# Ledger of designs, part 18: VH-VL binders against SHC-transforming protein 3 (SHC3)

Target 1, 186 residues: SHC-transforming protein 3 (SHC3), of Homo sapiens (Human) (q92529r149to334)
Amino acid sequence: LGPGVTYVVKYLGCIEVLRSMRSLDFSTRTQITREAISRVCEAVPGAKGAFKKRKPPSKMLSSILGKSNLQFAGMSISLTISTASLNLRTPDSKQIIANHHMRSISFASGGDPDTTDYVAYVAKDPVNRRACHILECCDGLAQDVIGSIGQAFELRFKQYLQCPTKIPALHDRMQSLDEPWTEEEG
Short names: E, the ipSAE of ESMFold2; O, the ipSAE of OpenDDE; V2, 0.75 times the mean of E and O plus 0.25 times the DockQ between their complexes.

## First folded at step 13 (VH-VL; framework fv_reozalimab_arm2)

Design r6 (from z1 with heavy chain T101I; at its last read DockQ between E and O 0.58; V2 from the best seeds 0.73)
Fold by OpenDDE, fold request of step 16:
Structure r6 (fold): chain C 186 residues (1-186), chain A 128 residues (1-128), chain B 110 residues (1-110)
Amino acid sequence: as target 1 above (186 residues)
Amino acid sequence: QVQLVQSGAEVKKPGSSVKVSCKASGYTFTRYAISWVRQAPGQGLEWMGRINPSSGTANYAQKFQGRVTITADKSTSTAYMELSSLRSEDTAVYYCAREYIGSIYNPSYETDYWFDYWGQGTTVTVSS
Amino acid sequence: QSVLTQPPSASGTPGQRVTISCSGSSSNIGSKTVNWYQQLPGTAPKLLIYSNNQRPKGVPDRFSGSKSGTSASLAISGLQSEDEADYYCAAWDDSLSGYVFGGGIKLTVL
C-alpha cells in the first residue's frame, strides 16, 4: 500500500456497536455490519439502497447496535487507506471526519450481494466509542475499498507473524483493541 | 446483468498452450477480481489462480505455478488464462468466476470470499 | 486429493432432509468462511451459500449452511428432484494462499 490508497466515497455516518467484536463469532460480526448498513441507509435520505424489507433484525442484533451518528452523512469524502489508518477527510482536506488507527479497526465488510455498494468497518474512537462506519462506494468501488482494507490488514498480520518475539499473543493483539483509550494527559 | 462469457472449446496437443478468454459485462471490470477454476471430467473443482484486473496482479495455485498465466485486458473487460505445456491431465472444463470480497476480521485476518458469478465454462481437450 | 473433505455421495427421497458435510483444517475452514456451490449436470457451478450461512437471492430457504470449528455443513430440507446435483464446499486457505474446494458430493434424489 505504500503511502496509502485514496478513494472518493460518500460517508453515510456510523452506528454504535455496543459489544466488542472480539467477543463475537465471524458470522455475527458480519451480520452486525450488514445490519448497520441497512439501518444507516434507511436513516440517510438519498442513500441508494432500496433495501427490500429484510427479515426483521434478530433481537440479538438490535441489542448490539446502538444509536446512529449521522454527522457528515451524505458527504463526499476522501478516504485514505494505509497500514497505519483509515483517514476520512473532506475533499479539500480541510476537515477530518475521522482518523481511525488500524489498531482500532476490528472488522471490515464489503457488504453482501444486496449491499454491493457499501463498505462498513468497526472502529474505536473517542467521539463515537465503538462504531460501525458506513461508506457508500458506487459502481463497484466497494470491492476496491474493501480490498485495500484487506490488504492493509494482511500486511499488518504478516508483519506480526514475522516478529515472533514481539508477538503479543493473538490474545494481546485482541486486548489492545479492548484497552480503553487512556487519554494520555499530554 | 452481470455476465461472464468464455471463449469456445479448444482441442490441443500435448506440449502446446491454450489461452481461454472470459469477457465480463454488466459491471465495472476493474472492480472485481477474476478467478479461474477447472474441472476435469467426472472430477471436482480446482482453483488455478486469480487476477486483480485493476492492478494486473495475479496469484496462482502452487500446482500451476510456472505453467499458468492469468492476464486481464481492461480495454475489453476480458480476463485470460493461458496454460502451457499441456498434458492429458489438463483435459477439463475451465471456468472463470468473479470474486466477491465480503468481510475481514483484522486481528486474525479471517476473511470472507466467494465466487458470485461464473462463466459458462470452456472445454479444453488435450489429446494426442 | 481435495484439501476439503466431503463424502462422495448422498441420497434422499423427495421431502426428506439431507445434510452434506465438509471438513477442513485450521488454515481454511477453521479461520475462513465457507461457501457452497451447486452444480447441476452439464452446467457451471452456482453460488448456493456464502459466508457460512447466507443465501443469495433466488436460493430457496430450504437450503441452509452452518460452520463449526474446522467443519461445515449444508442442509437441504424438503428435498426436491431439482436438487439432484453436485455440491462443493469452498474456502480460502492461508497455508496455500489460495481457494480450496471439497471433493464434491453427488446428491441423488431417489
Scores: ipSAE 0.886, ipTM 0.932, lowest interface PAE 0.4, mean pLDDT 92
Fold by ESMFold2, look of step 13:
Formats: sequence, structure tokens, C-alpha cells
Structure r6 (fold): chain C 186 residues (1-186), chain A 128 residues (1-128), chain B 110 residues (1-110)
Amino acid sequence: as target 1 above (186 residues)
Amino acid sequence: QVQLVQSGAEVKKPGSSVKVSCKASGYTFTRYAISWVRQAPGQGLEWMGRINPSSGTANYAQKFQGRVTITADKSTSTAYMELSSLRSEDTAVYYCAREYIGSIYNPSYETDYWFDYWGQGTTVTVSS
Amino acid sequence: QSVLTQPPSASGTPGQRVTISCSGSSSNIGSKTVNWYQQLPGTAPKLLIYSNNQRPKGVPDRFSGSKSGTSASLAISGLQSEDEADYYCAAWDDSLSGYVFGGGIKLTVL
């Protein structure tokens, strides 16, 4: 995955994640992602799959998710996936909506079979702190997208395993980005 | 409708090889990985390995490394599993299955997936 | 030998609720999601439950899954004769770097 791969997807928004993915087991991370998709889809009128087989959220899942940010919700975007980042741009590529370096991304998940159009990922950035970002893809494209994200994760992890002294530990870097943003400059 | 159609039953001698095919239809072949799972008579399921058809990258269970080769032909939407140096304990039904990626944890690259569609199975009998 | 342990058999009568267990370790069920597959006699396995407790399209809601610690359970309420099958739990295992299945449990409907 050298120069990256680009998809056109729909951005639905994000929702704050109040605990680090490291502090949760794998199955809970997945459930958080599914709940985040459900909440954002319900908040965005006309989102696909939002009303099928809805289950009441658990109190635990409700306590982990915070406020949603629906800026750019429903907008088609260009998503570029590389070993360096997930880059989200406007359709004309003149404006960056978000650029999440791989070290700031902890988790990615596809939807379940009745919501196969979704991919979500958890990343930290200065605007949203730690948040789960939701992408709507066409049927079948979601598996391409999460597969490409997985390849990027794998290649960075393999680099870490081969040369740990040349690459800061992904775990340590991710934990630093998971901490509250510290403003040390004006 | 998604379908995985496998090649027919085979009878083999010890020391030989077998190559089982799995033809996919009803979806874009390169968008999903294919796993191979076997089941010896009266026994449970055993994962053998997988292939990503788009990259051609395969991964194998430790037990089968060195004996199994999994490949994919994008032009025919067909995956293949070849098992060499056959022994009587390799007598089994061999299944192909389509992988659905659920979730991926970045820091340690941990992946969750499951098999949403299965082939009908191919019986391979190894006897001497 | 299976890394995930299931009892070899279970039984129930029509209309009853049956719970099928699966025991693993911290390298699999303890940290990973659990999937369940149903295999009717003479047929290929079929996905029954994924991600611990999710049902794919077409699976009745009388099938439910749960996970606690290093153990997982599949519950079947309103047992029917057509539920007579082998049931496999499955998960990724970090120690083996591979996907693992339980040994299977044969459910007999009396």
C-alpha cells in the first residue's frame, strides 16, 4: 500500500468516545462501534440501515459514548488510506476534512450484515478528541474499505515488529494521543 | 445470490497431493477473502488458512505450513487449496468459506472475522 | 485437539430452552469475539451467531449468544426438531495466530 488507495464514501459524522480503546476488550470495542453507527445514523436523516432490528443500548455502552459532531454529515468525501494516515477530503480535494495519522487510530470496524454499508473507526484529533467516525459505503465497498484499513494497520505493525528501535512503539504513541489535549502554545 | 461451488470428491494415495477448487459467484470476488476449513470423519472443524484474492496474500495455520498452498485466480473467481504429502489422517471434507471482516485493532493488529458463506464441501479420501 | 472446549453432546425436548457452552482462554474467547456455527447432518456449516450475540439475516431470535470471561454460551429457546445439529463455537486465537473452533456439540432433540 505505497501511495494509498482512494474511495468515495459518505461521511456521517462522529461521536466522542469517553474511554480509550486500550481500556476495553475487543468485543466491547466492536459493540461501541455498532452503537456509534446506530446513534449517528439516527441523528442524520435518510441514513441507510438506521431502523432495522434496533436493540436498546446497554447502560455501559451509553456511558462510553459522548456528544456527536455532525459537521459534514451526509457529505460525499474522498477517503485516502495509506500506511501513514486516513485522509478525508472534499470531493474536489481542495479542503481537508480530517487527516488521522495511523498512530492516532486505534480501532476500525465494519457494520453487521444488516448494516453492511458502514465502516467506522476510532481516532483522536485536536477538534474531536477521541471519537468514532462513521463512513457510509455502498454494498460490498465497505469490505474493500475496511480491508484496506486493515492492510495499513498490518503493514505499520509489521514495521514495528521488524525494527522496534526505529519506530516508536505504536502502543505508547497511541496512548499519548489518547490523553487529554494539552495546550502548551497559544 | 452468493454461492461457493467446490470441485468433486477425490481419492488419493499417501504421499500424493490434492487440489480443491472453490468457484465464487454472486459477489465481487476480490472484495472478500476465502478461508479453507476441513472436517475429518466424525470430528470437528479445523481452520487451514486463507487468501486475499486482491493481493494474493495467503496465511496458514501453523499445523499446515509447508504442506498447504492456497491461491486465487481473479479471472475465474476461483480459489484453490492444495495439500501435499497426504497422509491417512488428511481424509476429511474440505470447505471453502467467505470471510467477512468485522473489526481490527490497530496497536497489535488483531482482526475479528467470520465465515458468512460456505461451499458444499469436497470429500478427500486418502487410503493405501 | 480443540483449543475451545465444548461438551460432546446435549439434549432437550421440543419447546424447552437449551444452553450450549464453550470454554476457552485469555488468548481467544477472553479477548476476542465469539462466533457460532450450526451444522445440520450431512451439510456444510452455517453462520448462526457472530460478534458474541449478533444474529445474521434469517436466523430466528430464539437463538442468542453471550460471553463472560473466557466462556461463551449459545441459548436456543423454543427448541424445535429441526435444531438437531452440531454446534461449533469459534474465535481467533493469538497464541496460534489462527482461527479456532470448538470440538462441536451434538444437540439431540428428544
Scores: ipSAE 0.705, ipTM 0.790, lowest interface PAE 0.6, mean pLDDT 85
ESMFold2 (binder alone), look of step 13: mean pLDDT 90; pTM 0.933
OpenDDE, look of step 13: ipSAE 0.810; ipTM 0.895
ESMFold2, look of step 14: ipSAE 0.699; ipTM 0.802
ESMFold2 (binder alone), look of step 14: mean pLDDT 91; pTM 0.935
OpenDDE, look of step 14: ipSAE 0.827; ipTM 0.895
ESMFold2, fold request of step 16: ipSAE 0.656, 0.638, 0.616; ipTM 0.781, 0.762, 0.742
ESMFold2 (binder alone), fold request of step 16: mean pLDDT 91, 91, 91; pTM 0.931, 0.935, 0.935
OpenDDE, fold request of step 16: ipSAE 0.874, 0.863; ipTM 0.918, 0.913
ESMFold2, last read: ipSAE 0.665, 0.684, 0.663; ipTM 0.776, 0.794, 0.776
ESMFold2 (binder alone), last read: mean pLDDT 91, 91, 91; pTM 0.931, 0.939, 0.937
OpenDDE, last read: ipSAE 0.876, 0.877, 0.872; ipTM 0.916, 0.918, 0.917

## First folded at step 14 (VH-VL; framework fv_reozalimab_arm2)

Design p1 (from r6 with light chain K32N K57S; at its last fold request DockQ between E and O 0.54; V2 from the best seeds 0.70)
Fold by ESMFold2, look of step 14:
Structure p1 (fold): chain C 186 residues (1-186), chain A 128 residues (1-128), chain B 110 residues (1-110)
Amino acid sequence: as target 1 above (186 residues)
Amino acid sequence: QVQLVQSGAEVKKPGSSVKVSCKASGYTFTRYAISWVRQAPGQGLEWMGRINPSSGTANYAQKFQGRVTITADKSTSTAYMELSSLRSEDTAVYYCAREYIGSIYNPSYETDYWFDYWGQGTTVTVSS
Amino acid sequence: QSVLTQPPSASGTPGQRVTISCSGSSSNIGSNTVNWYQQLPGTAPKLLIYSNNQRPSGVPDRFSGSKSGTSASLAISGLQSEDEADYYCAAWDDSLSGYVFGGGIKLTVL
């Protein structure tokens, strides 16, 4: 119902993630997104923030991240969040930067206390494979954005957990509670 | 600097209501949810409910459904918690706290929420 | 009655390591991250650990958290007198649609 919610945010770019989020514990996922934010911010000229006092990254965390894609780095973009997808478009709406269906998105972060102006999310697409996408969202907007993403995840999650129908139908088995989420299905 | 400043102590009779205020400063009020947590003397922490100040949407712990009302005034950056039909067991310190949404793992909806800033607490005493 | 179960007290002497446990269920600790709060006497609670084992700025590395299944632990190494406080585990509970706390554990430094 409805087209979702749209924000104007700054896209900083993305960086390859060489491990699936499924293979990592929760705190490691969070640390990877923190490192991804740090790397992408360093690569974008003039980007500054809470990373002024950045510690050197762990060699383990650095080895999980691959190549950056900065094609649209530093642009203000339109981010549309719906129960179906996260859609990123250029300001003139002439070009879709990315469209990530909910099944292709594994993890989202509103940042740590040191990175409160950032939202990061890990998704697969044909151009960037598995990558962590970094958004800069000033003045507390990051919490609105992560809240909307979380609401979209929650609605998708509840659909996945919906009780099986009384009449078993082969065509609806993808909605079974016995089929856990996998990013490969999206 | 982020601050949550609560209203002063209250002494109430059983059967009455109390309304505690929580004024936020140092951040954009509508960007963060506010939770209310209470602590009876010598007891632990108990979550009562929360409000999203932007939408005005609140939800409540089942124990307090029907007795608690949580509201927010965007123009004054102030959240309110009202507890009705007071009993002696409602004697407690009542805290407001700012919620922070950390990270979310989509396949299982595993979520990290915490309270990053707390008010100083408001003592409510219910006695005859 | 607390949704998350903690022992009521623990004690240690300066320099010792203590471990504080927290037991939950599949609807809370088993499905969501664990946070820990420290409450010094007469003060509001303060965030100590988030995301199971992460420390906010200003929390020393002698505090560490861990989670396994539906249980969580907070370890304090090099115990100091200033660590005497109440400690609460907490998590979101999916079934209750709300944030839940442990009963708290009073840590005494002898």
Scores: ipSAE 0.634, ipTM 0.803, lowest interface PAE 1.1, mean pLDDT 84
Fold by OpenDDE, fold request of step 16:
Structure p1 (fold): chain C 186 residues (1-186), chain A 128 residues (1-128), chain B 110 residues (1-110)
Amino acid sequence: as target 1 above (186 residues)
Amino acid sequence: QVQLVQSGAEVKKPGSSVKVSCKASGYTFTRYAISWVRQAPGQGLEWMGRINPSSGTANYAQKFQGRVTITADKSTSTAYMELSSLRSEDTAVYYCAREYIGSIYNPSYETDYWFDYWGQGTTVTVSS
Amino acid sequence: QSVLTQPPSASGTPGQRVTISCSGSSSNIGSNTVNWYQQLPGTAPKLLIYSNNQRPSGVPDRFSGSKSGTSASLAISGLQSEDEADYYCAAWDDSLSGYVFGGGIKLTVL
C-alpha cells in the first residue's frame, strides 16, 4: 500500500458497538456489521439501501448495537487507507472526520450480496468509543475499499509474524485492541 | 445483470497451450477479482488462481505455478486463463468466477471470500 | 486429494432432512469462513451458502449452513427432487494462500 490508497466515498455515520469484537465469533461479527449497515442506511435519508425486508434482527444483535452517530452522514469524503490507519477527511482535506489507527480497527466488512455498495468497519476512538462506521461505495468501489483494508490487515499481520521475538501472543494483539485509550494527560 | 461468458470448447494436443476467455458484464470489471476453477470429468472443483483486474496482480495455486497464466483486459472486461504444457489430466471444464470479499477480522486476519457469479464453463479436452 | 474432506455421497427421501459434513484444518475452516456451492448436473456451480451460514437471495430457507472449529455442515430440510446435485464446501486456506474445495458430495433424492 505504500503511502496509502485514497478513495472517494460517502460517509453515512456510525453506530456504537457495545461488545468487543474479540468476544464474538466471526459469524456474529459479520452479522453485526451487516445489521449496522442496514440500520444506518435506514436512518440516513437518500441512502440507496433498498434493503429487502431482512428478518427482524435477533434480540442479540439489537443488544450489541447502540446509538447511531449520524454526524457527517451523507457527506462525500476522502478515505485514505494505509497500514497505519484509515483516515476520513473532507474532500478539501480541511476537516478530519475520523482517523482510526489500524490497531484500533478490529473488523471490516464489504457487506453481502444485498449490501454490495457498502463497507463497514469497527474501530475504537475517543469520540465514538467502539463504533461501526458505514461507508457508501457505489459501483463496486466497495470491493476495492474492502480489498485495500484487507491488504492493510494482511501486511500488518505478516509484519507481526516476521518479528517472532516481539510476537505478543495473538491474544495480546487482541488485548491491545481492548486497551482503554489512556488519555495521555498532556 | 452480472454475467460471465466464457469462450467455447477447446480440443488440444498434449504439450500445447490453451487460453480460455471470460467476458464480464453487468458490473464494473475492475472492481472484482476473478478466479479460475476447473473440474475434471467426474471430479471435484479445483481452484487454479485469481487476478485483480485493476492491478493486474495474479495469484496461483502451487500446483499450477509456472504453467498457468491469468490475465485481464480492462478494455474488453475480459479475463483470460492460459494453461501450458497440457496433459491428459488437464481435460476438464474450466470456470471463471467472480470473487466477493466479505469480512475480515484484523487481529487474526480471518477472511471471508466467496464466488458469487460463475461462468458457464469451458470444456478443454486434451487428447493425442 | 481435496484439502477439505466431504463424504462422497448422501441420499434422502423427499421431505427428509439431510446433513452434509465438511472437515478441514486450522489453516482453512479453522481460520476462515466456509462457503457452499450447489452444482446441478451439467451446470456450473452456484453459490448456496456464504459466510458460514448466510443464504443468497433466491436460496430457499431449507438450506442452512453452520461452522464449528475446523468443521462445517450443510443442512437441507424438506428435501426435494430438485435438490439432487453435487455440493461443495470451500474456504480460503492461509497456508496455501489460495481457495480450497471439498471433494464434493453427490446428493441423491430417492
Scores: ipSAE 0.895, ipTM 0.948, lowest interface PAE 0.4, mean pLDDT 92
ESMFold2 (binder alone), look of step 14: mean pLDDT 92; pTM 0.940
OpenDDE, look of step 14: ipSAE 0.823; ipTM 0.904
ESMFold2, fold request of step 16: ipSAE 0.599, 0.537, 0.590; ipTM 0.775, 0.768, 0.783
ESMFold2 (binder alone), fold request of step 16: mean pLDDT 91, 91, 91; pTM 0.931, 0.936, 0.936
OpenDDE, fold request of step 16: ipSAE 0.884, 0.882; ipTM 0.941, 0.937

Design p2 (from r6 with heavy chain W114Y, light chain S51R K57S; at its last look DockQ between E and O 0.45; V2 from the best seeds 0.55)
Fold by ESMFold2, look of step 14:
Structure p2 (fold): chain C 186 residues (1-186), chain A 128 residues (1-128), chain B 110 residues (1-110)
Amino acid sequence: as target 1 above (186 residues)
Amino acid sequence: QVQLVQSGAEVKKPGSSVKVSCKASGYTFTRYAISWVRQAPGQGLEWMGRINPSSGTANYAQKFQGRVTITADKSTSTAYMELSSLRSEDTAVYYCAREYIGSIYNPSYETDYYFDYWGQGTTVTVSS
Amino acid sequence: QSVLTQPPSASGTPGQRVTISCSGSSSNIGSKTVNWYQQLPGTAPKLLIYRNNQRPSGVPDRFSGSKSGTSASLAISGLQSEDEADYYCAAWDDSLSGYVFGGGIKLTVL
């Protein structure tokens, strides 16, 4: 993926995810990101192209999502996707809003009929702990963004397959990838 | 109401080319990629390639690389598949299908990638 | 020969439960979600199961999917005569950098 691919997207905020993505099945992970998009979009003033109203989520989904953080909500940002990280910067590129290394990102989602303009990803960082971050990607851009994130995940995963015995701790950590804060301490 | 309507049947000679159209309606065309899948008589399904209409980026199965060109026209919400240097083995029904690339679980690189809506198919017969 | 292996045919009687198998590898089913497509005679394929075990709207709960390791199964309970069709498993394959289908299995309702 070289130096990365840069998109201009709108950052809507994030919402804490109270359980590890490792402990959930694929369908539940997808439902969590869909619900996270819905909650953050409802909270952000002026979010456009948002959802039709939805039924209340299950008690399980409600128990998995925590507190929202709307710092920088609604801001247009530069998103750079590389094999190393997702880097979020202000429009003038003077401030890094977030830098999530690929090992800190467990799950990404987008492109559902009711979330067509959105990409969500679950990552850990020191500020937000484990949280689902919401990007609004207008003009059909969401498919390009999720595709680029997928390429970055694929390239990292293929590097792991090429050197499985040279990184024994990685074998033990594959199911804990969505807990990067703990891995940083080790 | 999502609908993919393909162009009509074609009869072609070996060595020629064919271009099949797929007109999308009932959704925002640029928000979903289109894949092309073929099925020879009495045979299974075979993926040929895909296009992202918003970026114009196409990807092809290795078997068809160099012979297939997949394009999209955003203004008419229409995808096209052109197959050149036709052989009798290219006799098949050609389908377009709306692609979904959804969620990705990073630790094991588990992804969902499926086709939720299909065109009616276009029969291409290659004979001399 | 298909990358995903399915038996060429299966059969059952009305009311029975049948299972339709699909075998792959670590480059496809082992690391990608499995989808199932139903193709009635003379028609285009239809998405039957996605994300290993999810049903689209309009697919009856008689159809269920599962995945274990590099293998997947489609189960049809309460078999009905309209279930006669070809059934294809499918997944992305990293080695081929492409989407792959099984060879298809013709289900006959006796």
Scores: ipSAE 0.439, ipTM 0.706, lowest interface PAE 1.6, mean pLDDT 83
Fold by OpenDDE, look of step 14:
Structure p2 (fold): chain C 186 residues (1-186), chain A 128 residues (1-128), chain B 110 residues (1-110)
Amino acid sequence: as target 1 above (186 residues)
Amino acid sequence: QVQLVQSGAEVKKPGSSVKVSCKASGYTFTRYAISWVRQAPGQGLEWMGRINPSSGTANYAQKFQGRVTITADKSTSTAYMELSSLRSEDTAVYYCAREYIGSIYNPSYETDYYFDYWGQGTTVTVSS
Amino acid sequence: QSVLTQPPSASGTPGQRVTISCSGSSSNIGSKTVNWYQQLPGTAPKLLIYRNNQRPSGVPDRFSGSKSGTSASLAISGLQSEDEADYYCAAWDDSLSGYVFGGGIKLTVL
């Protein structure tokens, strides 16, 4: 990915995820991101509420998804994807909305056929804790975005395999995703 | 409308090569990976490999590694599958399919893909 | 031999419920989503079910998918003559770093 790939997308906000992705099966992870997309799109004015009234979310999903943070919702942003991070900035590049290290990102989804314009990813940061971030990516851009994320994940994974010495057990890598962000008391 | 249109039927001799084309339309070609799947007569589906048209990166099934080459031409929105050293066992219908990327789990790189659109298939017959 | 195991054939009468099984391992069905493809005679495969139990637009609700452990199942309710086809389960396999298909099942409507 070199210096990274940049996309212009719409940020819709995020929703807290109260459970580690590691503790969930893959199907449940996808359900969480789908539900997150649905909830955030419903909450953000002008978001293409393409979600047909789905069945009420399962009690399980409701227990996993917390409060939404709609700061910067509806804003066009520059998304830079690299092996290091997902960087979300205002178009003028003056304000960082979020900088999520790849190691802090546990899951990314390009949605379903009915949500093809959305990318959701779960990341940890000091502000939102563990949250699912929702991006509106129109005109098939979502596949480019998720593809780039996938490439970044793959490259990191390969690098990890090549450097066996620092192999924290896949278990330890997954644990690092669960480590509470200790507020560095500066 | 999304369409994948493949090249016509091929008859080849053993030891030769075949190159099948898959022209994509109705969407941005570089945004979706293309997979190749074959089906021998009366047999099941067999995944051969995939390409990301944007990056040009291809992945192959182990069975075909070294014998298959998958390429993509962005200018024509066309994917290609070339199979060399053909054998009678390579007689099959070859399909291209658009790959939808669902979800990815980090750090294990677990992936979720499915083929949402398929080409009509290309019959390749290998006979002496 | 196909990585995913399916019975070679199934049959049912119109209106019946038919279930098609797909068995895999921890490296595929156990950890990945399962997709189902329908292949009508002489045609290309068509996506029938994705992500274990999701139906694409245009697929009737009489088709349903489920997954448990390392196994998946496709259920067809209210079997119709047009359902006569080959059905394939598919998943990504981590150990093979590629897509894998079941052997396919020929469903006959009697």
Scores: ipSAE 0.728, ipTM 0.868, lowest interface PAE 0.5, mean pLDDT 90
ESMFold2 (binder alone), look of step 14: mean pLDDT 91; pTM 0.940

